VHH binders against q9y6x5. Designs and how they scored, part 68

Target 1, 379 residues: q9y6x5
Amino acid sequence: LPPKLLLVSFDGFRADYLKNYEFPHLQNFIKEGVLVEHVKNVFITKTFPNHYSIVTGLYEESHGIVANSMYDAVTKKHFSDSNDKDPFWWNEAVPIWVTNQLQENRSSAAAMWPGTDVPIHDTISSYFMNYNSSVSFEERLNNITMWLNNSNPPVTFATLYWEEPDASGHKYGPEDKENMSRVLKKIDDLIGDLVQRLKMLGLWENLNVIITSDHGMTQCSQDRLINLDSCIDHSYYTLIDLSPVAAILPKINRTEVYNKLKNCSPHMNVYLKEDIPNRFYYQHNDRIQPIILVADEGWTIVLNESSQKLGDHGYDNSLPSMHPFLAAHGPAFHKGYKHSTINIVDIYPMMCHILGLKPHPNNGTFGHTKCLLVDQWCI

## First folded at step 3 (VHH)

Design i14 (framework vhh_5j56_2)
Fold by OpenDDE, second read of step 4:
Structure i14 (fold): chain B 379 residues (1-379), chain A 127 residues (1-127)
Amino acid sequence: as target 1 above (379 residues)
Amino acid sequence: QVQLVESGGGLVQPGGSLRLSCVASGFTFSGSDYYAIGWFRQAPGKEREGLSSISGSSGGSTSYSDSVKGRFTISRDNAKNTVYLQMNSLKPEDTAVYYCAAGRYIRGSSYFTYDYWGQGTQVTVSS
């Protein structure tokens, strides 16, 4: 029988939550599997880009989902979380569920993972849920496990997405021990429910399960704001994306806009597109705007309005606060093994290996995950 | 179609109390952490100000601005799909049009957005 893999994402689960909060169910999951303590995600450290990087193995400039909000100047199209259904945005890459779906005697399933409710390269998973934030984790889990257990052709790859702890991280800030403890307890309980469900269905021993996240969360404050209105008039540019990485589309001369912004704050770096640091791998795509603003960790870019967010993400992907974790369990993984760090793009070739799929060209390095796998030599 | 209707505003003396109600129709915010109703106010010549919010979670997480903390209390009645703002120790500075708004956390974004607004109710605090 072909191997099966369930990929689960808890949005905005910062890696060090594991050290600062209690996770009895997740710790049991880890104890019987593997843990990668830190996953270096891709820049910008936002939800749609990083989730697509996980399933494509590509940097944002390569897979084309370069932000949660995008604008294409040629087609005049806009991308946002409320407008994400146009395949135009997704077709610059081939996600793993499409690759898997096209294999003989295999099918894919998805519960609200970004991009899974969109036909990509004219292919959509055999089973999927349209995104609806009001749908419970239980319902998502029930559908996923039903499909994993009863489908023909068999579902061999499935994705499951949940919006927490990201939403709460934004609301409370990651350093709010009282509120975040409550939120993270719920997450751990959901993991418990997941494990219990899989055991009840007899899937636990044979199913590979990856639990990960797309990014972390940093503490923000009303005392750390960068007001663009103090530096430049709104009539001079269009804001495509705001904070902590603002995408600026000039309405006047680019240089003039740049000059108005470059000294706006000592806590913000301003880059012309061609000057974006190479380490970000965030340059070679037309969807990246002519000017980007990158706030320092914990700083918020605002217009003439105060932000109510106490936590945010999207910052430099080298910051530990932006890093998620990865845990895994199943026949493909060791038991009781902990690994320090991998790159988020490394997950794709690993998943392809587990599923016996030929990976598309990607930026991941399979060698980085070999120590997690029972059939590989640990280098 | 979603509608929010505020009521309970009026004229009150300094130190007095009012209880505002926000009735939501066409929208059920309870049962999800990702939905919330908030109270806002806008005084003449001033920007709209957020005062308080309550989530749709079972626990009903609440928030308050510093300007009203300790004086205002937000609550909800799920059966009536109504949110209340109990305003105590009112001050002349509290004079404004008060609005309720319904919103949700937007997937993949870094912010909560209020999509629906009531018509507002006038609160006047004067001796």
Scores: ipSAE 0.032, ipTM 0.461, lowest interface PAE 2.7, mean pLDDT 93
Fold by ESMFold2-Fast, scan of step 3:
Structure i14 (fold): chain B 379 residues (1-379), chain A 127 residues (1-127)
Amino acid sequence: as target 1 above (379 residues)
Amino acid sequence: QVQLVESGGGLVQPGGSLRLSCVASGFTFSGSDYYAIGWFRQAPGKEREGLSSISGSSGGSTSYSDSVKGRFTISRDNAKNTVYLQMNSLKPEDTAVYYCAAGRYIRGSSYFTYDYWGQGTQVTVSS
């Protein structure tokens, strides 16, 4: 029987939530599996970029999903709707569900992972759900488990996406212990339901399950705002993305725009595209704008208005507050093993190994995940 | 289709109390934290302000603006798919049209989007 893998994402699950809150169901999952305490995500630390990095093993400059809001300088197309179905945005890389279907006679299934309702290189998962935030976790789980158990050719790779705790992290901020405790308890209960469903259907013993996330969350405040309108008149530029990484497309000379921005606030860094720090791997793509602004942790860039959000992400990927975790269970994984840190791009080559797929060229290092796997020599 | 219907507004004297109700239909309020109901108000010539919100989780997560914290209490009855705003110690400055709104989270968004609104209910605090 071919190996099977279910990849689950809880959006915005900050790694240190595991130390500050009780997760009995997740803890039982980890006890008989593995835990990576921190996953160093890619810059920018946003939903679409990091979800696509997980399934391609590529930095954002290489896979082309460089933000949640984008402008392509060559084609002059705009991406700003999370329901945008244009394959153009996703075609710069080959995600694992496409590779899974093309290398062997296998199927993929998807419940709302970013990109899975878009045909990429003319290939879409054999079973998928169009994105709809109103669809319950239970309905997503029902579809995924049905497809894993009764498809021909067999579904060997499946994805499941859930919007929490990101939605509540934005609304309440991660320091609201009362509200975050309730949200995180609900997520733990959903993990319990997932495990129980897989056991009842006879899938648990033969299925590899990864539970991870795309980024963390940091506390924001009305006391930490950067008003971009006080720096520069809107007639000088087109705003492609705002906060906490602003993407600026100049309407006048680039140097003049840069000079108006560079000393406006001590709480943001202003970069010409060619001066973006190499460690970000965020430079070599037409969708990265000529000037980017990077706010300091917890600071929000605004346009002459207050911010409603109490939590945000998108900040420097070196910040622990931006890091998710990874937990996994199944025949491929050791039992009761804890690992400190991997890079988010390392997940893709690990998943390819588990599924017996040849990975496309990628930025991940298989050696970083070897100690998680039973069939590998851990040095 | 999603509908929200407010009730319970009216005329009260300063220091009085009112309980507003918001009945939701066309969706399951109790199933998910990303489907929240918020209370907002707008007085003539003023900006609409958010007052309180409650999420759709089994326990309910709540928030309050500084102007109403300690005086107003939001609660829910999941069996009736209804959200309440209990307003105590009412002041003349609380006079406004009160709206309930249903918020959804969309992946890649940095906040709840309140895209379904009730028609509003008038609250007048006057001696």
Scores: ipSAE 0.347, ipTM 0.688, lowest interface PAE 2.1, mean pLDDT 90

Design i15 (framework vhh_5j56_2)
Fold by OpenDDE, second read of step 4:
Formats: sequence, C-alpha cells, structure tokens
Structure i15 (fold): chain B 379 residues (1-379), chain A 127 residues (1-127)
Amino acid sequence: as target 1 above (379 residues)
Amino acid sequence: QVQLVESGGGLVQPGGSLRLSCVASGFTFSGSDYYAIGWFRQAPGKEREGLSSISGSSGGSTSYSDSVKGRFTISRDNAKNTVYLQMNSLKPEDTAVYYCAAGSYIRGSSYFTYDYWGQGTQVTVSS
C-alpha cells in the first residue's frame, strides 16, 4: 500500500506557545512522534506565501505567492485573501498535491488549505472543500478522514487547514495569557479530536500526520506605530500590501517616493526592490513591488484611518516570534525525538520522500529532516 | 444558508429602552474568536454605523462605539444562537434601522469582514 500523509496547519501557531502553554493532546502526539521546535519560515512571514512554501519547497520569489495581497502590473490583476481563485497566481509552481494526484492509483484531498480549491496547472484536488471560514473543524476533519478511508483511487495525500490561533493572536496579542490560554486549549482539543477520529477509523497506525503552522505572532502596541501619511502624500503611491511589510507602487518617480519614505521612521527599513537583502530570497519576482517597507518587530505601519491590532506577523523571518513548529507522527517518523530547527522549505522534500514522489526543483534540503525519519541516517 | 433575523425594534420615547434580538441560523459563531456578530444602524441620509460586536469566544469579548458606550449592552445566548442588544437611555439621534451582521476574519489576514446581514429592524425614538 502506498504511504499516506495528512498535513495539518493551525494558522499562526507560534513555536514558543508549546513552552508557555499546556497542550496535553499535542504533547501526547509529540511523545509518540517527533517535534521540530522551531521552523524558520519564508519572508514575508504571511499565510498564503508560507503555506505555499510548505507544499512546494520554494521561496516566495520562486513560487510567486509573494504576499496575501498582490498586484500584477502587466495584467492589472489583484490577489487578495478574498480574491485568490485565479490560477494565474498559483501556476508559477507545482504543489505537492498536484504531483501526488498525477501518480497512478493515487488521489489528493484538501480541506481549505490555501490554493487547494484552485486548478493549478489545470489540476485540482480530486477531493476538496471550497474555502469557507464558517465550516467547522469537525466537518473539515470528517471529510478529510472519509476521503482518506474510502476513496478510489485512494487518497494518499491530504491537507487540513484551520484559521486559529492566528485570528485570536491578532485580536488579543500573543502576550495576553488569559485569552490565548483559552484559544490554545481549544486548539489542543481539536488535535485531540483529530487523533481520536484517526484511531476510531483505524487510520492512526498507518497514516503519517504532520501538524505544523505557517508563522508565529508578535505583540503589537498603539505606542509602536509608523504613520506613512506623515511622510508621504497618499496620492503619490498605491499601497499593494500593508503592515508589517508594505508593498509600495509609486505613482510618481520611484526615487522621489523612496526619498520621502527612507527616513520615515527609525523602526522601518525601506528597500528598493533591487536592494532587498539576499537572505530574504524576496527579489526575483515581478510581483514584488518597486519599494518595500519592513517594520521592526512589533511595529505597525499605518495610515491615518487604519485599524490597530494587538498582534501581527509578516516580519523578518529570522525573528523567533515569527517561527512556527512542526510535529509529526506515523510509520515514517521516529518516536520521542525532538529536533531544534529546520527551514519551512525543508518540509516539501521530506513529504515527497515519505510519499515516494519525485520532488520538483525546490529550495529545501532533505538532509535537514533525516533525523526525523526512521528509514534515514541521522546527520 | 446563513440567515440573520432581527427583532425587537419599535417606537419608544426618549429615555426609554429596547432590546433587540438577532437570531442566527445556518451559522454557529460560538466557540471561537474567529467569528463575531455585530450590531449596526443606518439613519436616513447617513452611512451605516457600527455600534457593537461580540465574539464567539467563551468569554465573549465585546466592543462598543463611543456613541453607544454606557447605554447599549451586547450579549449572547449560545443555546439559542441569538445575540441581543440592550439599548437604554435612548435618544432621538438613535432613530435608525438596526442591523445585525455575522462575520469572521479573512483567511490569512487580520482583517475582519461581515459577510451576512439581517434585514434590519426599525427603531424610532420620538416624543
């Protein structure tokens, strides 16, 4: 029987939540499997880009999902969280579910993972749910497990996405112990439900399960604001994406816009596209705008009428507050093993290995995950 | 399908009180901060105004606009999937059509949007 893999994402689950809060179900999951304590995600540290990096093994500049909000100057198309269905945005890469589904006697399933309800390279998952935030975790889980258990060809790769604790992190801030404790308990309970259902269906022993996230969350404050309106007239540019990494499309001379912004705040770095630091791997794509603004950790870029959040993400991907975790369980993984860190793009070649798929060219390093796998030598 | 139905509106004298109800069907917002129900109003010739919201969290985090703070109270009954707006010390300026709306954060963002709206209920404050 071909190996099976379920990839689960809890959006915005910061790695150190595991140290600061109690997760009885997740800890049991980890105890019987493996844990990567920190996963270095890709810049920018936003939802759509990082989820696509997980399933492609590519940096954002390579897979083309460079933000949650994008603009293509040639086609005049816009991408946003509410407008993500155009294959134009996704077709610069091949996600793993497409690769898997094109194999003989295999199919893929998805419950609201970014990009899974879009035909990519004219291929859409055999089983999928259109994104609907109102659909419960239970319903998503039920569909996924039904497909894993009863499909023909068999579902060998499945994705499951949940929107918390990200939304709550934004609302309360990650340092709100009372509210975040409640939210994270619910997440742990959902993990318990997942495990219980898999056991009930007889899937637990044979199914590989990865639980991970796309990014963390940092504390924001009303005292840490960068108001662009104080530096430049709004008529001089179009804002394609906002805080903490703003994408600026100048309406006047780029240099003039840059000069107006470069000293706007000591807590914000302003880059021309060609000057974006190499370590971000965030330069070689036409969808990256001519100027980007990068706020320091915990600082928020605002306009005069902007709403304020108590938590945010999207910052420098070297910041620990931006890092998620990865836990895994199943025949492919060791039991009771903990690993310090991997790169988020490393997940793709690992998943390909587990599934017996030939990976597309990617930026991941399989060697970084060998210690997690029972069939590999630990480096 | 998701439906929201407001009730409880009517004519009241200045200084009076009303309690509005919003019954949600096809949508359960309790159990997560990801979801919220809000109350809005729109007076003739004016833009729609947000008044109050309550999250789906167990604690039920609430918010109020300055215009109604101290006078209006939002609450919920999870068993009935109903949200209430207790309006006290009503003023002529409170005359409007009142709407409830259900919403959630947009996936991958911190932006909250109300996706479902009730038909509205008329509240008239007059001597």
Scores: ipSAE 0.034, ipTM 0.536, lowest interface PAE 2.5, mean pLDDT 94
Fold by ESMFold2-Fast, scan of step 3:
Structure i15 (fold): chain B 379 residues (1-379), chain A 127 residues (1-127)
Amino acid sequence: as target 1 above (379 residues)
Amino acid sequence: QVQLVESGGGLVQPGGSLRLSCVASGFTFSGSDYYAIGWFRQAPGKEREGLSSISGSSGGSTSYSDSVKGRFTISRDNAKNTVYLQMNSLKPEDTAVYYCAAGSYIRGSSYFTYDYWGQGTQVTVSS
C-alpha cells in the first residue's frame, strides 16, 4: 500500500510572515509536524521557475523554465502566462507526477500547479484542472480530495496551488500590515478548511501533506524606479522580460549594448550571460538571454513610466525577503521538529523518498531533509 | 462573458455631486483581494487616468489618486455585483468620460491587470 503525498503551494508566502502575523490553523498543523523556517529558492525568484524547481529538483538553467516570460533563440518561440501550455517549454525536465505515473504505475492529481495542465514527455497528470484563476480554493480542494479517495490506480501524488498571498503582496506590498493581516488570516482559514476536510474524510493520519511556497515578497516604491529608456534606445534590443530581472536580446553588437547599460544605474547589476554569478546557477540554457539586468531589492525596472505594484519578487535568492517556508505533517514526518533552512531543490528528492520513487538526476541533496523524516537520522 | 455597464453620468454644476454605478456581469466578486473594480476617466486630449479601486473581498482595500482623494468615495455591493463612485465637490476639470474596469491577478503576474472595460459614461461639470 503506497504512501500518499499532497503538495500545497500558497504563491508568494514570505517566510517571515509567520513571525509577524498569527496563523492559528497553520501553527496547529506545525505543532504535530515539521517546520522549515526558510527555503532558499532558485534564481530568478519567480512563480513558474520555482514551482517547476520544487517538482524537478533542478535549477532553472537545467529544467528550462528560466522566467515567467521567455524567448528561445533556436526555435524563435515566446513564452508567457497565456502560452505556458506548449510542452516545448516544459520538456527539459521530468516532474515528479510524470515519474510517479511511469515508474510506479500510480496516478497523480493536480489542481492548477504550474505545468500540470501540460503533457510533459507525453504524460499528463491522471486527474487535473486546467488553469482558471476564478476557481475557488474549495473547488480545487474538493477535486483533490475526491481523487485521493476514489481512484484506480490510486492517486499517490497530488498538488494544490493557490494564487494568494502573491496577488495581494503585489497590490499592497508586504509592509501594509492592515491589508496583509486580512489576506493572511484568510489563507490561514483555508489551511484550517484543508485540515478539517482531510480529517472528515479519514485521510489526515495517513496522508503526507506539505505546505510551501515558491518565493517571498519585498516592498517596492515609486521612489525606487530604474528607467531603462534613460540607458538605451529601444531600437538596439528586444526586451524579453523586464523587472526585476530584465532579459535583453541585442539587435546590434552585444558589447555596445552592454557598455550602454553597465553603469546606467547604481541600483542594477548588468551581466553578460557568461559573467552571471555562478551562485545563481543561471547561465547554461538557450532561454537565458545574452544580457541580464538584476535590480537591487525593492527597485523596479520601468520603461519611462510609473509602476502600479507595491510589492515584487524575482530578486537575488540570497535575500531573506525572497524565501518561502515549508511545513509538513504526516506519517513520514517527525512531530514538533523545527529546521532552519533547506534549498528549494531539496524538496524533490525528499518527496521521491516519501513516495518510494527513484529520483531523476537533480540538484537537490537528500541529506539536507533527512532530519525532517521519521525513517532517517541527521549526520 | 464579462460585461461592465456604467451609469449615473450627466451634467452637473461646479460644487455638485454625482454617484456613478458599475454593474458587472460574468464577473463575480470573490472573498479575495485578488479581484478588483477600478474607476478611470479620460478627458479630451488627455491619457486615461486611474482614479480609484476597490477589491472584491469583505472589508477590502480602497485606493484613490491624489486628484480625487477626499472628494470621491468608492464602495461596493457584492450581492448586486455593483461598484459605486460617489463624486462630491465636482470641478470643471472633472469633466471626462468615466469608465469602470474589472481585473485580477493571474498566476505569474507581477501586477493587477484590468482586462475588462465598460463603454463609459459622460460626466460634464459646467455652469
Scores: ipSAE 0.365, ipTM 0.692, lowest interface PAE 1.8, mean pLDDT 89

Design i16 (framework vhh_5j56_2)
Fold by ESMFold2-Fast, scan of step 3:
Structure i16 (fold): chain B 379 residues (1-379), chain A 127 residues (1-127)
Amino acid sequence: as target 1 above (379 residues)
Amino acid sequence: QVQLVESGGGLVQPGGSLRLSCVASGFTFSGSDYYAIGWFRQAPGKEREGLSSISGSSGGSTSYSDSVKGRFTISRDNAKNTVYLQMNSLKPEDTAVYYCAAGEYIRGSEYFTYDYWGQGTQVTVSS
């Protein structure tokens, strides 16, 4: 029987939450599986970019989903809606569900993972749900387990996406212990429901399950705002993305726009595209704008207005507050093993190995995940 | 089709109290934090200010702006699909049109958005 893998994402699940809150169901999952305490994500630390990096093993400059809001200077196209289904944006990489369907006689299933409702290289997930935030976790889980149990050819790769704790992290901030405690308890209960459903259906013992996230969350404040309108008039540029990484398309001379911005706030760094730090791997793509502003952790860039969000992400990927975790259970994984850190791009080649797929060229290093796997030796 | 209808505004003297109601239709509280109803206000010549919110979760997670914390209380009645704002110790600077707004979280939006708005109810705190 071919190996099966379910990849689950809880959006915005900061790794540090595991130390500050109780997760009895997740802890039981980890007891018989593995935990990676920190996953170093890609820059920028945003939902669409990092979800696509998990399933492609590529930096954002390579897979082309460089932000949640994008502009392509060559084609003049805008990616401005969270439900944009134009394949153009997704075709610079081959995600694992496409590889799974094309290399092997196997099916894929998806409950709302970014990109799975889009035909990429003329291939869409065999079973999928169109994105709709109002659809419950239970309904997503019911569809995924039905497809895992009843498909022909068999579903060997399945994904499940959930918007929390990101939504509440933005609304309340990660330091609101009362509200975050309630939200995180609900997530732990959902993990309990997931495990019980898989056990009741006879799937649990033979299914590999990965629970991870795309990024963390940091505390924001009305005391930490950068008013871009105090730096530069709107007539000089087009704003492609705002906070905490602003993407600036100049309407006048690029150097003049840069000079107006570079000394405006001590709490943001201003980069010409060619000067973006190499460590970000965020330079070689037409969708990366001529000028990028990077706010310091916890600072919000605004346009002459207040911000109501008390938490945010998108910041420097070296920040521990931006890091998610990875937990996994199943026949491919050791039991009771803890690992300190991997890169988010390392998840893709590990998943390809578990499924017996040949990975497309990628930025991950299989050696970084070897200690998690029963059929491998450590680094 | 989401609709919100506010009621309970009026003229009150400083130190007085008012209770605003917001009735939602086409949107239901479900035990999910994905849906929230918030209270906002806008005074003449000022930008719109967020005051308080309550999520659609069974527990009802609440938030308050610093300007109203301790004076205003948000609550909900799921059976009536209604959200209330109890306003105590009203001040002249609380004079504004008060709006009820509903929204949901969408992946990649980076924050909760309020896409549905009521028509507003006038609150005047004077003499």
Scores: ipSAE 0.147, ipTM 0.550, lowest interface PAE 3.6, mean pLDDT 89

Design i17 (framework vhh_5j56_2)
Fold by OpenDDE, second read of step 4:
Structure i17 (fold): chain B 379 residues (1-379), chain A 127 residues (1-127)
Amino acid sequence: as target 1 above (379 residues)
Amino acid sequence: QVQLVESGGGLVQPGGSLRLSCVASGFTFSGSDYYAIGWFRQAPGKEREGLSSISGSSGGSTSYSDSVKGRFTISRDNAKNTVYLQMNSLKPEDTAVYYCAAGEYIRGSDYFTYDYWGQGTQVTVSS
């Protein structure tokens, strides 16, 4: 029988939550599997870009989902969380569920993972749920497990997405112990439900399960705001994306806009597109705007309005606060093994290996995950 | 169309109490933690300040600013699609126009946004 893999994402699950909060169910999951303590995600550290990096193995400049909000100057199209259904935005890469879907005697399933409800390269998974935040985790889990258990051709790859703890992280801030304890307890309970469901269906021993996240969360404050209105008039630019990485489309001379912004705040770096640091791998795409602003950790870029967020993400991907974790369990993985760090793009070639799929060209390094796998030499 | 209507404001003496109501129409804030109603206030010459919020889930996740914690209590009646703000131990500093707002978290958004606002209700605390 072909191997099966379930990829689960809890949005905005910062890696050090594992150290600062209690997770009985997740710890049991880890005890019987593997843990990567820190996953270095891609810049910018946002939801859509990083989720697509997980399933493509590509940096944002390569797969083309460069932000949660995008603008294409040629087609005049916009991308946003409320407008993400146009294949135009996704077709610069081939996600793993499409690759899997096109194999013989295999199908893919998805519960609200970014991009899974869009035909990419004219292919959509055999089973999927349109995104709806009102749908419970239980319903998502029930659908996924039903498809994993009863589908023909069999579902061999499935994705499951959940919005927490990201939403709460924004609301409460990651340092709010009282509220975040409650939120993270619920997450752990959901993991318990997942494991129990898999056991009940007889899937637990044969199904590979990866639990991961796209990014972390940093503490923000009303005392750490960067107001662009104090530096430049709104008539001089269009804002494509705001904070903590603002994407600026000048309406006047780019140099003039740049000069107005370059000294706006000591807690914000301003880059012309061609001057974006190479380490970000965030330059070679037309969807990246001519000027980007990058706020320091914990600083919020605002217009003439106060922010309601106590937590945010999207910052430099080298910051530990931006890093998620990865845990995995199943026949492909060791038991009781912990690993320090991998890159988020490394997950793709690992998943391809587990599923026996030929990976598309990607930026991941299979060697980084060999220690997690029972059939590989640990380097 | 979504509408929020505040009521319950007025003149009260220091130490007194008021109960504000926010009635939502055209919007169902009940059903998940990703929908919420919040209370805000704005005093003359000051920026708008968030006071409290309550989610649409059955558990009703709540939050309070430090300025009102222990004095104000947010609650809801899902059947009436109404959120309340019980304000006790009112102080002159609490004088402001009070607003309720409704919003939702959307996947891929980087923030919880309040997209709908009431017209506001005046609260004056004075001897």
Scores: ipSAE 0.062, ipTM 0.510, lowest interface PAE 2.3, mean pLDDT 93
Fold by ESMFold2-Fast, scan of step 3:
Structure i17 (fold): chain B 379 residues (1-379), chain A 127 residues (1-127)
Amino acid sequence: as target 1 above (379 residues)
Amino acid sequence: QVQLVESGGGLVQPGGSLRLSCVASGFTFSGSDYYAIGWFRQAPGKEREGLSSISGSSGGSTSYSDSVKGRFTISRDNAKNTVYLQMNSLKPEDTAVYYCAAGEYIRGSDYFTYDYWGQGTQVTVSS
């Protein structure tokens, strides 16, 4: 029967948390599986962009989810966390669950991974939960395991998304050891529950499980604010996204707006779209605005106000604080193997290989992940 | 149609205890669109202060402000659609109107946003 894969994301799980806190359940998972210590995510280091990069293997400029808040000047459409269900935003790429359903006559299941409750290229995940933040991890897990065991055609690709530790990372900051310790202990307990549930249902030995995340988290402070109102008047631009990467749509001449913003703060870089560094792969999409502001790590862009946010992400993807990890267990993976770094776009072609799917053209390199796999030679 | 109703306030001596209840109607904690329920208070002449929060139906994510940590405990009963705040070792400076609020953290947001508020319940700590 076909191989099966469960992809689990804990939003905002900074790789360095693994070194600074105890994770007995996750360590037991890794002992009989693999660990990638750092995953270099895509820019900008935000939830929707990186979750879509994991399942498409594409940079944001290629898959079209370029931020958590977007504006398309051609169609006049707006995207946000409360308005994310228009297929228009998601149709610039083909995520793995769509490929899984169409190539092999197999089913996909989803518990709230970004995009799974949207028909993409007229195909929606075979089984899915509409996004609802109040639904428990246990309920998400119950649905996923039910669908993995009781579907025809069989569910061969399943996803599970959880909002922590991102929510607490923002609220407390990653340096609040007492609060983060409690949150991370609960996540480790949830990983224990996941493994126990899979064992009880007879799935554990034959299911490939990947546990990963979309980004990390860095400490912010009231002492590190950039007041955009000190740089430019609101009448000169429309703000599409604010912090730590501001997306500016000029209402007047672009050069005039740029001149008002450049040199306003030593703690942010101001780019005309064509001057955005090539290493970001963040230029070739109409949803990327004419002027982009990029704050330095730990700095928050504000509009003449304080920020209650003690942690944030979205910063330069070269920063280790922005990197998640990847752990995996199952018949496709070596046991007790540790790897230093992969790119987040490399996860997609690896998952296609495990599932026997032909990947769509992508920015990942299969060679970067082959050392994790039992059926590959690492040289 | 969404409503939060606080109860359990009143007069108590310093060192005493009270348990506040927050009952939700028009939605359920399990299967609602809320991620967290929070307790806040406001004393005369002071700003509203956040005290404690609990994740919606997902267990194990609780928080406390430094001023109440170790004295106050938040809990929930999903079957009764109720969140509790157990307040121990009460001090005169705990005198305030106490509010519960339902808030959302959704994927892709950077903050908890508390959009639904109860009308408050008075807690007075005096000898």
Scores: ipSAE 0.268, ipTM 0.649, lowest interface PAE 2.3, mean pLDDT 89

